# Ledger of designs, part 20: VH-VL binders against PRELI domain-containing protein 2 (PRELID2)

Target 1, 189 residues: PRELI domain-containing protein 2 (PRELID2), of Homo sapiens (Human) (q8n945)
Amino acid sequence: MGVSVDVHQVYKYPFEQVVASFLRKYPNPMDKNVISVKIMEEKRDESTGVIYRKRIAICQNVVPEILRKSLSTLVILCWKKVSILKVPNIQLEEESWLNPRERNMAIRSHCLTWTQYASMKEESVFRESMENPNWTEFIQRGRISITGVGFLNCVLETFASTFLRQGAQKGIRIMEMLLKEQCGAPLAE
Key: E = the ipSAE of ESMFold2; O = the ipSAE of OpenDDE; V2 = 0.75 times the mean of E and O plus 0.25 times the DockQ between their complexes.

## First folded at step 12 (VH-VL; framework fv_siltartoxatug)

Design k1 (from g2 with heavy chain S56Y; at its last look DockQ between E and O 0.03; V2 from the best seeds 0.00; counts 0 for: pae O 10.1 > 2, placed apart)
Fold by ESMFold2, look of step 12:
Structure k1 (fold): chain C 189 residues (1-189), chain A 121 residues (1-121), chain B 107 residues (1-107)
Amino acid sequence: as target 1 above (189 residues)
Amino acid sequence: QVQLQESGAGLVKPSETLSLTCGVAGGSFSGYYWSWIRQPPGKGLEWIGEIYHSGYTDYNPSLKSRVTISVDTSKSQFSLKLSSVTAADTAVYYCARGLTYYDFSDAFDIWGQGTLVTVSS
Amino acid sequence: DIQMTQSPSILSASVGDRVTITCRASQSISSWLAWYQQKPGKAPTLVIYKASSLESGVPSRFSGTESGTEFTLTISSLQPDDFATYYCQQYDSYPLTFGQGTKLEIK
């Protein structure tokens, strides 16, 4: 059975500022796990104004470190047997659809590493907050399932979901830093 | 108006491979998850698996050892192969589209008409 | 796997009635729940997504609500076209799973 992780954040900045900061995020000195980000494709739909981008991110593989720190002998022994987890880097594919007219942005990410053993994906939306049009709502859902390692699938899914949640929280902190540096203090109600 | 249509053999012998194709017409193929869902006669719905337009797949674990879903974006088509079939695989097979990228995916807003596949000797 | 349990299995009602169908998830699924209508010999059609959002083209007499792991589909004034089988479906976690269905039939 897979696991899911939900994140909800309100940035107290207008949509345009939040998107501008998001597009400059990564690689960021505060996030050592993201090694590089390359734009692979960009298209504008002239009829709708929607801007599509596809990017490839290369991230440091921290799964071996997480498993190596485990106190469970069974988890450590299984990690040692599963050589496919020992790759140096993880590749993530990110697609985004920016709609300036509707003031929303959608993002989908897929992990391209280990696809025969794992499904790891995220969906995100930035949109104008219903509470305050000068604020931006961020909603993200990650879904993870791991197969092909037998009885440890559930354990590895738990570790991966914890890493995903912590990565999302780190991304939020980076966004708040960039927004404060570039746009000043958060807007009050 | 987006339309999905299943096609393939309606009769399959036990132990052989069930093979279906879903054609997508009247709309975009890119930006969606595409699923296969089946319904045995008189019974409920079972999700088989999905494929993203890029080829990224997820399968129901109960069927994963026997299932392959493939995509051909140039033809706006995706396909299902289910190997080693038995009478228990007799069902109406549907293809379905997940919600657009601005909605979180895997509710299904468009379904094909469905095609009955019978497994018998 | 997340089990989706619907009640009732069969519901008899008359045109004009207010009808409620319930679906319970075996664990939290947030709001990631859809409702489908299926008529005999036809494919399902989406009615509600994300627990309470009405699909485009669906009459406003349909509504969805949630409380914890309980989800409810309501038809405020039943019309002849509404007699069908209704399914809930969670899309929080893989595998995607459906409820067993509720047949809404004429009294």
Scores: ipSAE 0.708, ipTM 0.859, lowest interface PAE 1.2, mean pLDDT 85
Fold by OpenDDE, look of step 12:
Structure k1 (fold): chain C 189 residues (1-189), chain A 121 residues (1-121), chain B 107 residues (1-107)
Amino acid sequence: as target 1 above (189 residues)
Amino acid sequence: QVQLQESGAGLVKPSETLSLTCGVAGGSFSGYYWSWIRQPPGKGLEWIGEIYHSGYTDYNPSLKSRVTISVDTSKSQFSLKLSSVTAADTAVYYCARGLTYYDFSDAFDIWGQGTLVTVSS
Amino acid sequence: DIQMTQSPSILSASVGDRVTITCRASQSISSWLAWYQQKPGKAPTLVIYKASSLESGVPSRFSGTESGTEFTLTISSLQPDDFATYYCQQYDSYPLTFGQGTKLEIK
C-alpha cells in the first residue's frame, strides 16, 4: 500500500531565482529536521549544458517519537523490535538535472533509510510558467509505499500521508520566504 | 552586509606553499560557491578554483596539480594552498563569492580587498 | 578553455562620451557573461551579469548587449568615476575565464 501527494506551485519569480533559492533551501533554521545536505557529485554536460547534481540530506528521524506518543503499548513493543526504525537520522538522496538553456530542472529524490520497510520517492520539476515566462512552475509527486510491517501499515500510511503533505507545504513556505528575502516582492502579472 | 577578507603571509619563498584564508562575515556561508582569483601585477585576472560549503571543489586545470581549496563551515572560512610556488605565482589574491543561480558559479558579486603575495627568495 | 578576447585593450575617452567595450568568446557561452570594473589598487566590482543584467547599485548609464559570441559593455555618458579597467568573464564552462581587460583612461 502506498500514499501519494501531488503538488503544484507557481512562484512569481524568474526560473533562475527560484532555482537559486531551491539550491539554498537547506539547511534552514526554519526546518531544523534537515541536519545537513552534502553534494556528492556534480557534473555538466558540455553538449547540452545540463548540470547534474547528487546530494545527500540527513534528516532527523521524528517518526518514532510521534508514533510512541500515539500508539498502544503493543505497537510500541513491536516497534522496539525493529532496530532500523530507531535510527536517529534518515538519509535522502536527491538527483537533479538542471538545464539552464531550456530553463527547466528535474529532481528525483528517494529515501535511503528503511528501504526494507518503506519506499519513499519524489519526482519534481521546475520550469518556466506557460502563463508568464517570468514565473516558475513547480510540480511534485511524492509517494510512500509501506511494506513489511503488517498491521502497522495503516497507521504508517496515515502518518506518511500527513508527513508528505506537511512537508510539501513547509517546503513551499520556505521557498517563498527565501525568494522574498533574496529577491524582494514577487513579480506582478 | 557580506564582507570577505583575505589573510595569510604576503611573502613566500620559491618551492614553498602559499597559504591564504578567506573569512566571510555578515551573511550566509551556505549555498554559495566561493572562489579564489588572482591577478599578477599589471596583468589580468585568473580563476584558481572554487569550493562549495559542502567541500566540493573545482579547480582550474592549469593549477589543479598544485592547488588545494578547503572549507571550514563552522568558521565561515575557506582556504587556498598553492604548492611549489615560483615567481609566476606572485599576484594579488582575491577571494570572491559566486552567485549561484545555477549549480555552478555565475558572476562574482562580492570580493575581498585582495592580498598581495610575493614569491621571492 | 574558453578564451575571452576584449577590445580595445586601451580606450581613451572624455567625460560625456559614449564608449563601448567588446568581448568575444572563442565559443558559444550563451548569456553567461559578466562585466567587472576595477580601479587601481581595488578589487573588481560586478557591473553586469548574464550579459545584460545590471547589478544592483550600478548606474543606469551602464548596459550590456550580446550577439552570438560577441558581447558589449556600453557607458552612455562617461563620468569621471567610470575611468577604470574593465573585464569580461564567462561562466558558461569551467574553467571560468576572464578577458585580458580594457583600460578606460582620460583622453
Scores: ipSAE 0.007, ipTM 0.546, lowest interface PAE 10.1, mean pLDDT 87
ESMFold2 (binder alone), look of step 12: mean pLDDT 93; pTM 0.957

Design k2 (from g2 with heavy chain S56Y, light chain K50D; at its last look DockQ between E and O 0.03; V2 from the best seeds 0.00; counts 0 for: pae O 10.2 > 2, placed apart)
Fold by OpenDDE, look of step 12:
Structure k2 (fold): chain C 189 residues (1-189), chain A 121 residues (1-121), chain B 107 residues (1-107)
Amino acid sequence: as target 1 above (189 residues)
Amino acid sequence: QVQLQESGAGLVKPSETLSLTCGVAGGSFSGYYWSWIRQPPGKGLEWIGEIYHSGYTDYNPSLKSRVTISVDTSKSQFSLKLSSVTAADTAVYYCARGLTYYDFSDAFDIWGQGTLVTVSS
Amino acid sequence: DIQMTQSPSILSASVGDRVTITCRASQSISSWLAWYQQKPGKAPTLVIYDASSLESGVPSRFSGTESGTEFTLTISSLQPDDFATYYCQQYDSYPLTFGQGTKLEIK
């Protein structure tokens, strides 16, 4: 079982501004699910100019709340016996490769929590739009694969759906707000 | 208009800890690296360290063992603690904003007015 | 650490003069070099960033150039307001480092 999402967004702002906003995106009052983001590593390749960054994001575990609202008592009881699911927060690792020369950035994210139950991965790219060089194209592919946990499949699927779909949409909205706030009105065609 | 303002005690005794705070007003605190820079009287500038709004820090190796920089994003403030001070730590201390269009610290486009900290018995 | 060496340490000039301050890095820093102006009792102000980019609000008589590890700040026609101490700073690698400064004084 698995859930996947594909996102394609065009920001009508230059690449540099979009990247800057992306890096400032979290934490944000507009998405309290993301509690904190910490930079763990930064490197710059002098030959290529590529900037590598590793970040850890701490997100609120919303599974308990979802379970209380939507699942049977039996499922809740079973869930309570699984200590791994009772963590208050989940951790996401993000690696990014920013190439200012080529005006692109690749991002790879995965969940560090519950890896024994599910594989959660996202791949994203920011790049100069082919339609307009002053616009930035964002493409994201997320996939969560659930590794046969039986009764937990429903819980994990619900989480996966919430994480990927709502997360992606919130991310886009936050980006748009940040861009508008920091850079003004979008560039016209 | 973004403004930075240093605050803290201007006099510290030897072996004690220097403590300063920089308040940021008029703009976003997130997305920038915030640095402390000092200048002994009549001398040049020395970068002490920086902090990202997430709490990530980088220190000058020459001061790393004595320096702690912290951040309070809720107050748009970041602070400097320098332990075991000596007369050599007497300086004007500046907080400054580094631009981060591409992750690493850029040039410092905004500075506080600076605050003199004198180490004396 | 990357050492930034400025020259000269002191430069005496007159209003209207063309002046050049040099900063040499101990190793390659690409274009990650800034110039600051500091007047007595005041904080430094950014003049040039990325070796040759003029900071907003800075007069066009200021310019920056780069050649390898050598960087220059040029004031095409010195004005009374330009007498100050100037510092270069690299932000290629940590720790960030400054030049020792060049005091531009009136002749």
Scores: ipSAE 0.006, ipTM 0.562, lowest interface PAE 10.2, mean pLDDT 87
Fold by ESMFold2, look of step 12:
Formats: sequence, structure tokens, C-alpha cells
Structure k2 (fold): chain C 189 residues (1-189), chain A 121 residues (1-121), chain B 107 residues (1-107)
Amino acid sequence: as target 1 above (189 residues)
Amino acid sequence: QVQLQESGAGLVKPSETLSLTCGVAGGSFSGYYWSWIRQPPGKGLEWIGEIYHSGYTDYNPSLKSRVTISVDTSKSQFSLKLSSVTAADTAVYYCARGLTYYDFSDAFDIWGQGTLVTVSS
Amino acid sequence: DIQMTQSPSILSASVGDRVTITCRASQSISSWLAWYQQKPGKAPTLVIYDASSLESGVPSRFSGTESGTEFTLTISSLQPDDFATYYCQQYDSYPLTFGQGTKLEIK
């Protein structure tokens, strides 16, 4: 069984500015859960100009804290069955395809931690808005499936949905802060 | 143009393991999700699972205890193993590609021609 | 699991007709819906993705719309090549699920 969260945001800034801000997004004091980001691979396709990057992000594991705050007895049972959830950090693999000529960027990420118990993936696209070519549409969806806890799967999937939504909200807030700092007031329609 | 081709035994005995391979030709293997989907004769479609080129998988929970999907990126191939088969597993098995990475995946823009696997004694 | 319910199960029509096929999701799936065409003995082919986006090479007589949890596939002027079985598929949440199909037959 899985959960999904969708985000659709329009930044009233040109694609190039939004991408520049995205590339500077982490680490950021507003989201201390993202500890570090390393570029593992970068390739440029000369014929298309597409820039591929693979990055590894190391994030603080907040899953035990979320479970503890919500249901104390259920947290105890969960920890006894899935002790690997107690690890201090999780790893996310991020791939990106930046196309400056077409003015779009695709991003895919997967959780590398706990793959035998859970699937976590996220897909995002930045692209020119259909309403205004100097604005940038951001579409993101995250999906999580938890299969290693049996009778707790539905409960944990509900908490995962909250986690995805709150993480997306933090990401948007950070982007808006960076855009205002770097580029000033948003462009009007 | 990208083409997908299923291969493997078309007849499998009950309780044995069904094994299929999908070869990808004429395009990139990297950057896509790859799925197995089956269709019992005269019936609808059932998603079995998917694999990313890195090996990351998701499975239909109804089949998860019996299914393994794997990838060989050096050969641009991915495979399906379904253990402990019964007559209910008789179906046409398709491999399929998810949309490009600039689109949101899990709609399938390219399908193999399908291969019938019959489970019988 | 998200159930996808198609209506009608069988649709009889003549060349030149405007036809609509409906698919309803058991919960919100945003626009994460695809339509496929399948002819007998052949693999499905993608017609519409993201509820309303036309796949490359698909004739413009095909269109998709959504309203809440209801999705429609419309063929504006039916051609002989369009007689087939049509499936919707959601890709909002795992497991991915298909509708049971709508067979479009010659009247």
C-alpha cells in the first residue's frame, strides 16, 4: 500500500533564476534535516546541451521522532520489529537533467536506506509556465510504500504522507527565500 | 526507435518458477522505470512491478512474496521471476517503459509485443 | 488499492460517431491517469497521459478530460481503426491499477 503527495507551485521568476536558486538550496539553516549533499557524477550531452548530475544527500532520520510524537505505544512495537529505523541518517540519491535550451529541469530521487522495508521516491519538474514565459512552474510528487511492518503499514503510511507534505512545504519556503534574496520582488503577470 | 522484446519459456509447470527477460533496443536504458504487466486471456491488465535502471524496485503487494524483478544495465535488460505458479498465473506478460524523465513516470509509452505463458501440467 | 471503474463495459458505435468512455477513481488521483488502446492480439498503446495530454503520433480526434475523480476519453469522429478495447490506468499511488476495460464495437 502506498501514499502520495503532490505539489504544484508557480514561481514568478524566470527559469534560469529558479534553477540557480535550486542549485544553492542545501544545506540550509531552515531545513537542518539535510546534512550534506555531494555531487557523485556530472555529464554534459554536447548535442542537446543537457547536463546530467547524480548527487547523494545525507539527511537526519526524523522517522522515530514522528512516530514517538504521534503514538507512544505503537512506537515501541514498531521499534522492536524494525530496529533499522533507528539509524541516525538516511541517504537519498538524486538525479537531475538540466536542459538550458528547452528551459526545463527534471529531478528524480530515491531513498537508498531501508529498501527491503520501504520504497520512497520523488519526481520533480521545473519548466516555463504556460501562463507567462518569465515564470517557472514547479511540479513535484512524492510516493512512499512501507511493506516491512505488517499490521502497522497503514499507520506508518499515514505518517509518511504527513512527512512528505511538510517536507515539500519547507522546500517551497526555502526556494521563495532564496529567490527574493537573489532576485528581488517576483515578476508580475 | 525504442523496442522492447519479451523472451522466456512459454510453458511452465505448476509450483515452478516463471522466468522472463525483456530486452531493450534502439534507445537508452538509463533514466527510465521498467515494468512488467500481465493480462490473463480475455481479461484485464495487472501491474506486477517496476524497476529503475539503478536496481530500485516496487512490487504489487498482491504478488510481492513471489516476485523478483532484476536488471542488467550492461545488456539493457530486465527480468521477471514469479515463483510457485498456478493456473491463475497463465497470462500474456508484457514489459513496458515508463514515460521520459521530464514526465512523471508510470504511464507506459512503449510496450513489448507480449509473450503468453501457460501454467499447466 | 485504488479501484478504477470504467463505463460502459461495451459500447456499440458507427464510423463517424462521437463516443465517450468514462473512468472513475475510488479516490482522488489528481491528473495521474493514462488511457490505452488495445486491439485483439496486440499490446496496449498509450493514447493519453496526465489525464489530458495526447501521446505523440495519436490522432487529434482523441482527447481526455477530468472532473474530480471522473475522467473521460472522447473520440470526436470514430474511424475504423478506433474499434478496440480501452483501458484507463491510475499512477497516483501503488499499486498501479487499471480499469476493467471498455470494448468499442462496430454497431
Scores: ipSAE 0.505, ipTM 0.819, lowest interface PAE 2.7, mean pLDDT 85
ESMFold2 (binder alone), look of step 12: mean pLDDT 92; pTM 0.951

Design k3 (from g2 with heavy chain S56Y, light chain K50A; at its last look DockQ between E and O 0.05; V2 from the best seeds 0.00; counts 0 for: pae O 10.6 > 2, placed apart)
Fold by ESMFold2, look of step 12:
Structure k3 (fold): chain C 189 residues (1-189), chain A 121 residues (1-121), chain B 107 residues (1-107)
Amino acid sequence: as target 1 above (189 residues)
Amino acid sequence: QVQLQESGAGLVKPSETLSLTCGVAGGSFSGYYWSWIRQPPGKGLEWIGEIYHSGYTDYNPSLKSRVTISVDTSKSQFSLKLSSVTAADTAVYYCARGLTYYDFSDAFDIWGQGTLVTVSS
Amino acid sequence: DIQMTQSPSILSASVGDRVTITCRASQSISSWLAWYQQKPGKAPTLVIYAASSLESGVPSRFSGTESGTEFTLTISSLQPDDFATYYCQQYDSYPLTFGQGTKLEIK
């Protein structure tokens, strides 16, 4: 079974500024869950100008702490018995395609941790807003499914979905902070 | 331009393993999700699972215990194995490409021709 | 699992007619809905993605709209090539699921 989380945000800043801030948003002192980011591959398509980048992010695994705050003994006992979920950190693979000519950027992310029991992927697009060329539309879709832990899959998917939405909201707040610091107040219509 | 072609045995005995390969020609293999989808005769479509070029998979939970999808990026191919088949697994099997990374994945813009696999003694 | 219910199951129409086919999702799927056309003995072909975006090479007489969890495929003036079975498919959540199909046949 699966759960999806959709995010649609309009940043009232031009595409180039939003992308520049996005590419610099980690490491960031406001998001200590992201421990490190390493660039694995970069290449540029000469015919289109599209810049491809692959990164690996290492994040703190906060799932055990979230589950420990639960009062449900059954969930806690199930969590303690699934040893693969007790890794100290999780790894995310991120790929991006920046197209300066079309003024869009596509991003795909996969969780490389727990692939035997769960899948998590995110897909995002930044593009110039149709309403205002000085604004940037951000559309993100995250999808999570957890299998192989029996009848508790729906419970664990709910916790993971909440984590994903909270992470996306934190990412948006970090972006707004960086844009405000770099560019001042958001542009009016 | 991009072409997908399924290949494999069209007749499989009950309890054996169905095995199919999809070859991708005329385009990039990298940067796309690749799916297997089946259609029993006279019936609708059922998604079996997907694989990314890196080997990352996701399967229909109803089939997950019996299905394996794999990829060989050097050959631009991906494969389906479905174990312990029964007559209910008789269907036309399609391989399909998900949309480009700008359009969000898991709608399918290119399909193979399909291959009928019959499970019969 | 998200269930996709199409109506009608069979639709009879004449060349030149305006037809609509509907698909209802059992829960919100945002705009992550695709429409496919399938002729007998052939693979499905993508018509509409993201609820309303026309796939490249598809005639402009095809259009898609959404309202809540209800999605509609419209063909504004049927051509002989349009008689086929049509499927909707959600791609919001796993597993990906299809509607049961609508057969559009000549009157």
Scores: ipSAE 0.535, ipTM 0.820, lowest interface PAE 2.4, mean pLDDT 84
Fold by OpenDDE, look of step 12:
Structure k3 (fold): chain C 189 residues (1-189), chain A 121 residues (1-121), chain B 107 residues (1-107)
Amino acid sequence: as target 1 above (189 residues)
Amino acid sequence: QVQLQESGAGLVKPSETLSLTCGVAGGSFSGYYWSWIRQPPGKGLEWIGEIYHSGYTDYNPSLKSRVTISVDTSKSQFSLKLSSVTAADTAVYYCARGLTYYDFSDAFDIWGQGTLVTVSS
Amino acid sequence: DIQMTQSPSILSASVGDRVTITCRASQSISSWLAWYQQKPGKAPTLVIYAASSLESGVPSRFSGTESGTEFTLTISSLQPDDFATYYCQQYDSYPLTFGQGTKLEIK
């Protein structure tokens, strides 16, 4: 079973400004779940100008807290028997390919934690808006596939869905605020 | 044009707390990372830490236990506190604005004039 | 921490000379390297950022290059105003770190 979320957002800011804000988005006091982000690798292709970056994000594991509030004691006890689910933090890996010349950026993210129970993947693209070249289009597809959990699948799917949606929305809000603070008012149509 | 100005006591006794403030004028305070950098007399530069206008901070691990950087966005100011100072903390202290292009970190495009802080009994 | 090793510590040159200062990072820092100029009693000023990008207002005789973990600042024809201490700085990873500096003095 899996849950998917599609996001489409247009930022009324030039590509370079949007990308810059995106790369500084976390960590941020506005989202305390993201504890840290570290660059693990970065390469530049001199011929194409493409910049590849690999980052690891450490995020607070909020699953236990959510489950404690919503599940029976028995379910909680079962949950506690699974050591991997009791981790305080989860790790996300992000790979990005920034092409300043073409003014586009591709991003792939996946969760490194709980891979035996769930697969979380996101694919995103920043690019010039077709409506206005001074605007930036953001497209994101997220998918969480849950396996091997049995009766908890429904609960986890609901959680996953909420997580993806809220995460996406929060991310967009943070971006908009950052852009406004860093770059001023959005560009007019 | 954006200008930075350090202010605070230039003389601090050992074991006391160094306190400086940087005022930002002539431009936007929001959207930038603001750093403190120091330079002992006749020596090189050492990054102390930075703060975003939201209050997010990052410190040099070598000073983390003694350093506190704070921000007052309403006044376009950010401050440095360095506790338990010794003679080794005697330096010119600079505030600077970070400039980042596609990165988490910063080069510094605008600097204050610097203020000398001497630790002496 | 990323160590920035700058060389030479002192460089004596004459007006009109071509001079090169080198900075080596202890690990990859991509292109996130800045060069600063500092004159006595003054704050550092940004000269180069992103390894090779010239800061606005800086004369074109200044240039930066990169090769792996090695970075260079070059002044093609030294002018009297260029005698100062130069610092490299990486901003790839925290903590931000500087080279120990190169004092460019008149021969």
Scores: ipSAE 0.006, ipTM 0.556, lowest interface PAE 10.6, mean pLDDT 86
ESMFold2 (binder alone), look of step 12: mean pLDDT 93; pTM 0.957

Design k4 (from g2 with heavy chain H53R S56Y; at its last fold request DockQ between E and O 0.71; V2 from the best seeds 0.00; counts 0 for: pae O 4.3 > 2)
Fold by OpenDDE, look of step 13:
Parts: C-alpha cells; sequence; structure tokens
Structure k4 (fold): chain C 189 residues (1-189), chain A 121 residues (1-121), chain B 107 residues (1-107)
C-alpha cells in the first residue's frame, strides 16, 4: 500500500535563478529538520554538458511529532513501544541532472532509512515554462510505499500522506522566499 | 538502442533459489529504475520488484520475503534471486526499464525478451 | 494493493473495426496508467503511458483516455498487426499492478 502526491508550481523567475536557489535551499532556518547536506559526487558530461550531482541529506526524524498531533492517545502509546522507529535522523539520497543547454534539471531522491518498513521516492523536474521563457516550471511526484504489516500500516500511511504534502508545500515556500531574497520581485507576465 | 537480456538457469528444483541476471547494453544504466516482472504460462503479469543504481530496492509485498534484487553498476547488470521456489513460481521472467529521470513516465518502455524458468523435480 | 480490472477479457473484432478496452482502478491513480501490447511468445511493448500519451513509434490509431478511475484504450481502425493481448498497468503506488489482460482476437 502506498501514497502518491503530485506538485506543480511555476516560479516567475528565470531557470538559472531558480536552479541556483534550489542548490542553496538547505540548510535553511525555515526548515530546521534538514540538518545537513553533503555533496558526494559531481561530474560534467563534456558531450552533453549535463552536470550530475549526488547529495546526501540528513534530516531529523519528525515522525513522532506528526503522530502526536494526528493520532489518538492509544496509538501514541503503541508508537512509543516501537523502538525501531525511534531513529534520530533520516538519510536521503538526491541525484540531479542539470542541463544548462536545454535549461532543465531532473531530480531524483529516495530515503535510505527504514527501507525495511517503507520506501520513499521523489521525482522532480525544473524546466522553462511554456507560457513564459523567463518563468520556471516545477513538477514533483512523491511516493511512499509501506512494506510493513500490522498496526503500523495505518500509522505509516497517515504519516506518508502528511509528510509528502507538507514537505512539498514547505519546499515551495522556501523556494519562494529564497528567490525573493536573492532575485527580488517575481517577473511580471 | 538500449537492449535488455535475461540470463540464468531455466530449470530449478522446488525449495531451491531461482537466480537470474539482466544485462543492459546500448545505453545508460543510470537514471532509471530497473524491474523484474514475471508471467506464468497463460496468465497475466506480476511485478516482482525494482532496483536503482544506488542499490535502492522496492519489492512486491507478496514476494518480499523471498526476493532479493541486486545491482552491479560496473557491469551494467542487475539480478534477481527468488528463494524457496514452488511450482507457482514457474513463469517467464522479464527484466524491464522503468522510470526515467527526464520525465515521470515510469512505465516500462524497454523489455528483455524474457526467460522461462520452470520449477520441477 | 491497487486492483486493476480490465473489460472485456476477450474481444472479437474484424479488421477496420473501432474497438475500446476498459481498465478500472480500485482507487485513484491520477494519470499514472500505461497500456501494453503483447503478442504470443513475445515480451509486452509499451503503447500508452500517462493515460493518454502515445509511445514513440506506436501508430496514431491507438489512443488512451481517462475519466476518474476509468481508463480506455481505443484502436480507431483495427489492423492485422493489432490482434494481441493488451494489459493496463498502474504506477501510481507500489506495488505496481497490472490488469488481467484483454485478448483481442479476430472474428
Amino acid sequence: as target 1 above (189 residues)
Amino acid sequence: QVQLQESGAGLVKPSETLSLTCGVAGGSFSGYYWSWIRQPPGKGLEWIGEIYRSGYTDYNPSLKSRVTISVDTSKSQFSLKLSSVTAADTAVYYCARGLTYYDFSDAFDIWGQGTLVTVSS
Amino acid sequence: DIQMTQSPSILSASVGDRVTITCRASQSISSWLAWYQQKPGKAPTLVIYKASSLESGVPSRFSGTESGTEFTLTISSLQPDDFATYYCQQYDSYPLTFGQGTKLEIK
């Protein structure tokens, strides 16, 4: 059983500015859950000009907090007994393929933590908008699949839905803030 | 022109482990999720699982306890192991290319020719 | 798991006919639906992805539509090469699941 969330956002900024902001997105005071981001690999394909980057992000485990806000006392008590979910941090692997020539960037990420209980993937693309070449279209799809059995399935489903939706919205807000700070007011139509 | 090719033993005894390998040629191994899919004779298709070049995997829950998918990026290969096989595991096994990093189409656009694995004493 | 139900299981038609195959998902899958064609002894080939996008190299007589959880594959004018078994597949959520198939046979 799994949850999928789709996001479509248009940033009224040129592709290059949006990409620059994305690469500097974290760490950020607006999302303190992202503790650190480390570049593990970077290379450029000379024939295509595509820039590949691999990063590892360390994020604080916020599952207990989310559960406390949305679940009954009984479920919370049960959750506290599940020690395996009490990992302090979550690791995410992110790969990006930036094509400056075509002005697009593809991003793929997945969670390296809790793989025995759930799988989490995100797919994203930045590209120039068809409506305005000075705007940037962002499309994202997040998926979480639960592989566990039992009472945790319901809990994890709730978490998955909340996490994906809230995460996506938070990410957009952060990007908007960064773009405003770095590039000024959005470009008019 | 990317091509996928399955290889491995076509006959496996009950309770033993089925082992297959898929070789990827003519294109990049990176940027895609690679899947195993099987089809019992005269029946429909069942997704077994997928793997990314990083080793990240997703399995069908119905087979998770018995399935292991691995990857060798140096050889542009990924493999399937299915333990404790029974007659119900007799099928044509396909490897296939899934999601690209260029778009959100993770439909299977390239398939191997498939290899029949028969479970029999 | 998301269940994909195809109808009909068997469809008999003639060359030149317009035919429609239906696939219904047990829950919302957005547009993450693919259609495959499979001929006997061969691997499936992708026909439609994202519910309505035609795969490169596939004839334009093939088309896909979506309405809620219902999806259709339409062949506007059947050609001899189109007789095969067709499968729908959702890739909204894991595990990925297929329909049971529709055998399109010559009348």
Scores: ipSAE 0.412, ipTM 0.815, lowest interface PAE 1.9, mean pLDDT 89
Fold by ESMFold2, fold request of step 15:
Structure k4 (fold): chain C 189 residues (1-189), chain A 121 residues (1-121), chain B 107 residues (1-107)
Amino acid sequence: as target 1 above (189 residues)
Amino acid sequence: QVQLQESGAGLVKPSETLSLTCGVAGGSFSGYYWSWIRQPPGKGLEWIGEIYRSGYTDYNPSLKSRVTISVDTSKSQFSLKLSSVTAADTAVYYCARGLTYYDFSDAFDIWGQGTLVTVSS
Amino acid sequence: DIQMTQSPSILSASVGDRVTITCRASQSISSWLAWYQQKPGKAPTLVIYKASSLESGVPSRFSGTESGTEFTLTISSLQPDDFATYYCQQYDSYPLTFGQGTKLEIK
């Protein structure tokens, strides 16, 4: 059985500023957890103006440390039982579609590590807010299913759901900080 | 106008492998998830699994040990193999396209016409 | 797995009636709910996605609403073309699951 986490945030900044700040937060070689990033494909569709990018990122695997520090006995048993979680690095595939004309951006990510036992996906959309064209709506859905670790699947999926939710909250706070520092006070209405 | 068309044998013997191909015509293959869904005669719908252009898959756990979905982007097609079939696998098999990336995937906006596969001795 | 329970199983109605069909999820699925129409011998066609968004080309007499884990498809004034079987489908979590269907038939 899979788990999912929804995120919905309205940034009170125009689309162009939010995207610029997102690209600064975006995994890059200067981020301490990102080991390398390679652009695999870039295309611009002249008829729509959509800019497509595909990247592969290699990141430090922090999952074993998080599981090892858990207070839950069942989560600790999962860590000790499943040696495949001890891989040093995680490979992520990421695609993005930036549409400047319609002022939206879609991002789709797949974790390429552990695909025999798990599916880990994220879809995100930035778009102009229906309430105010100077605001940006952010919608994200993360979905995980783990099927290859037997009786521990449910425990790991529950942990992953909690972890994704807390990570999304922290990500939103970081975005708001970057926007304020780099673009000034939000545009209230 | 995007069109999906299932093809493959309509009769499969028990214990053999059911094999279907979905061809995609009249539109882009890239940027979508592609699914197989089945419907036993007179019954409801069951999602079998999905595949992305990169080969990234998700399967219904109830079928995972027997199912393989694969993709050939150069031919704009994807396929289903279901091994060790029984009479319970008799159904109409549909291929379907997930929504575009701006609308979040796994609702299905385009379906093939469906092909009946009968499992019989 | 998330169970999707539709009601009623069969609904009899006349052209011009306002009709509602409900679908209940066994747990929260946010707004990740689609409605499909299927006529005999044909593939399903998408009517509504994300609980309330109307698919392109679908008549405006169709609408979707949600409240908690209950989702409703409404047809404001039935037309002859609307008699069919309707399915809901959640796409919040894997595996994707469908309701059992509601057959909408002429009274």
Scores: ipSAE 0.739, ipTM 0.869, lowest interface PAE 1.0, mean pLDDT 85
ESMFold2, look of step 12: ipSAE 0.707; ipTM 0.851
ESMFold2 (binder alone), look of step 12: mean pLDDT 91; pTM 0.943
OpenDDE, look of step 12: ipSAE 0.327; ipTM 0.802
ESMFold2, look of step 13: ipSAE 0.713; ipTM 0.853
ESMFold2 (binder alone), look of step 13: mean pLDDT 91; pTM 0.945
ESMFold2, fold request of step 15: ipSAE 0.730, 0.709; ipTM 0.863, 0.852
ESMFold2 (binder alone), fold request of step 15: mean pLDDT 91, 91, 91; pTM 0.943, 0.942, 0.942
OpenDDE, fold request of step 15: ipSAE 0.000, 0.032, 0.007; ipTM 0.553, 0.686, 0.572

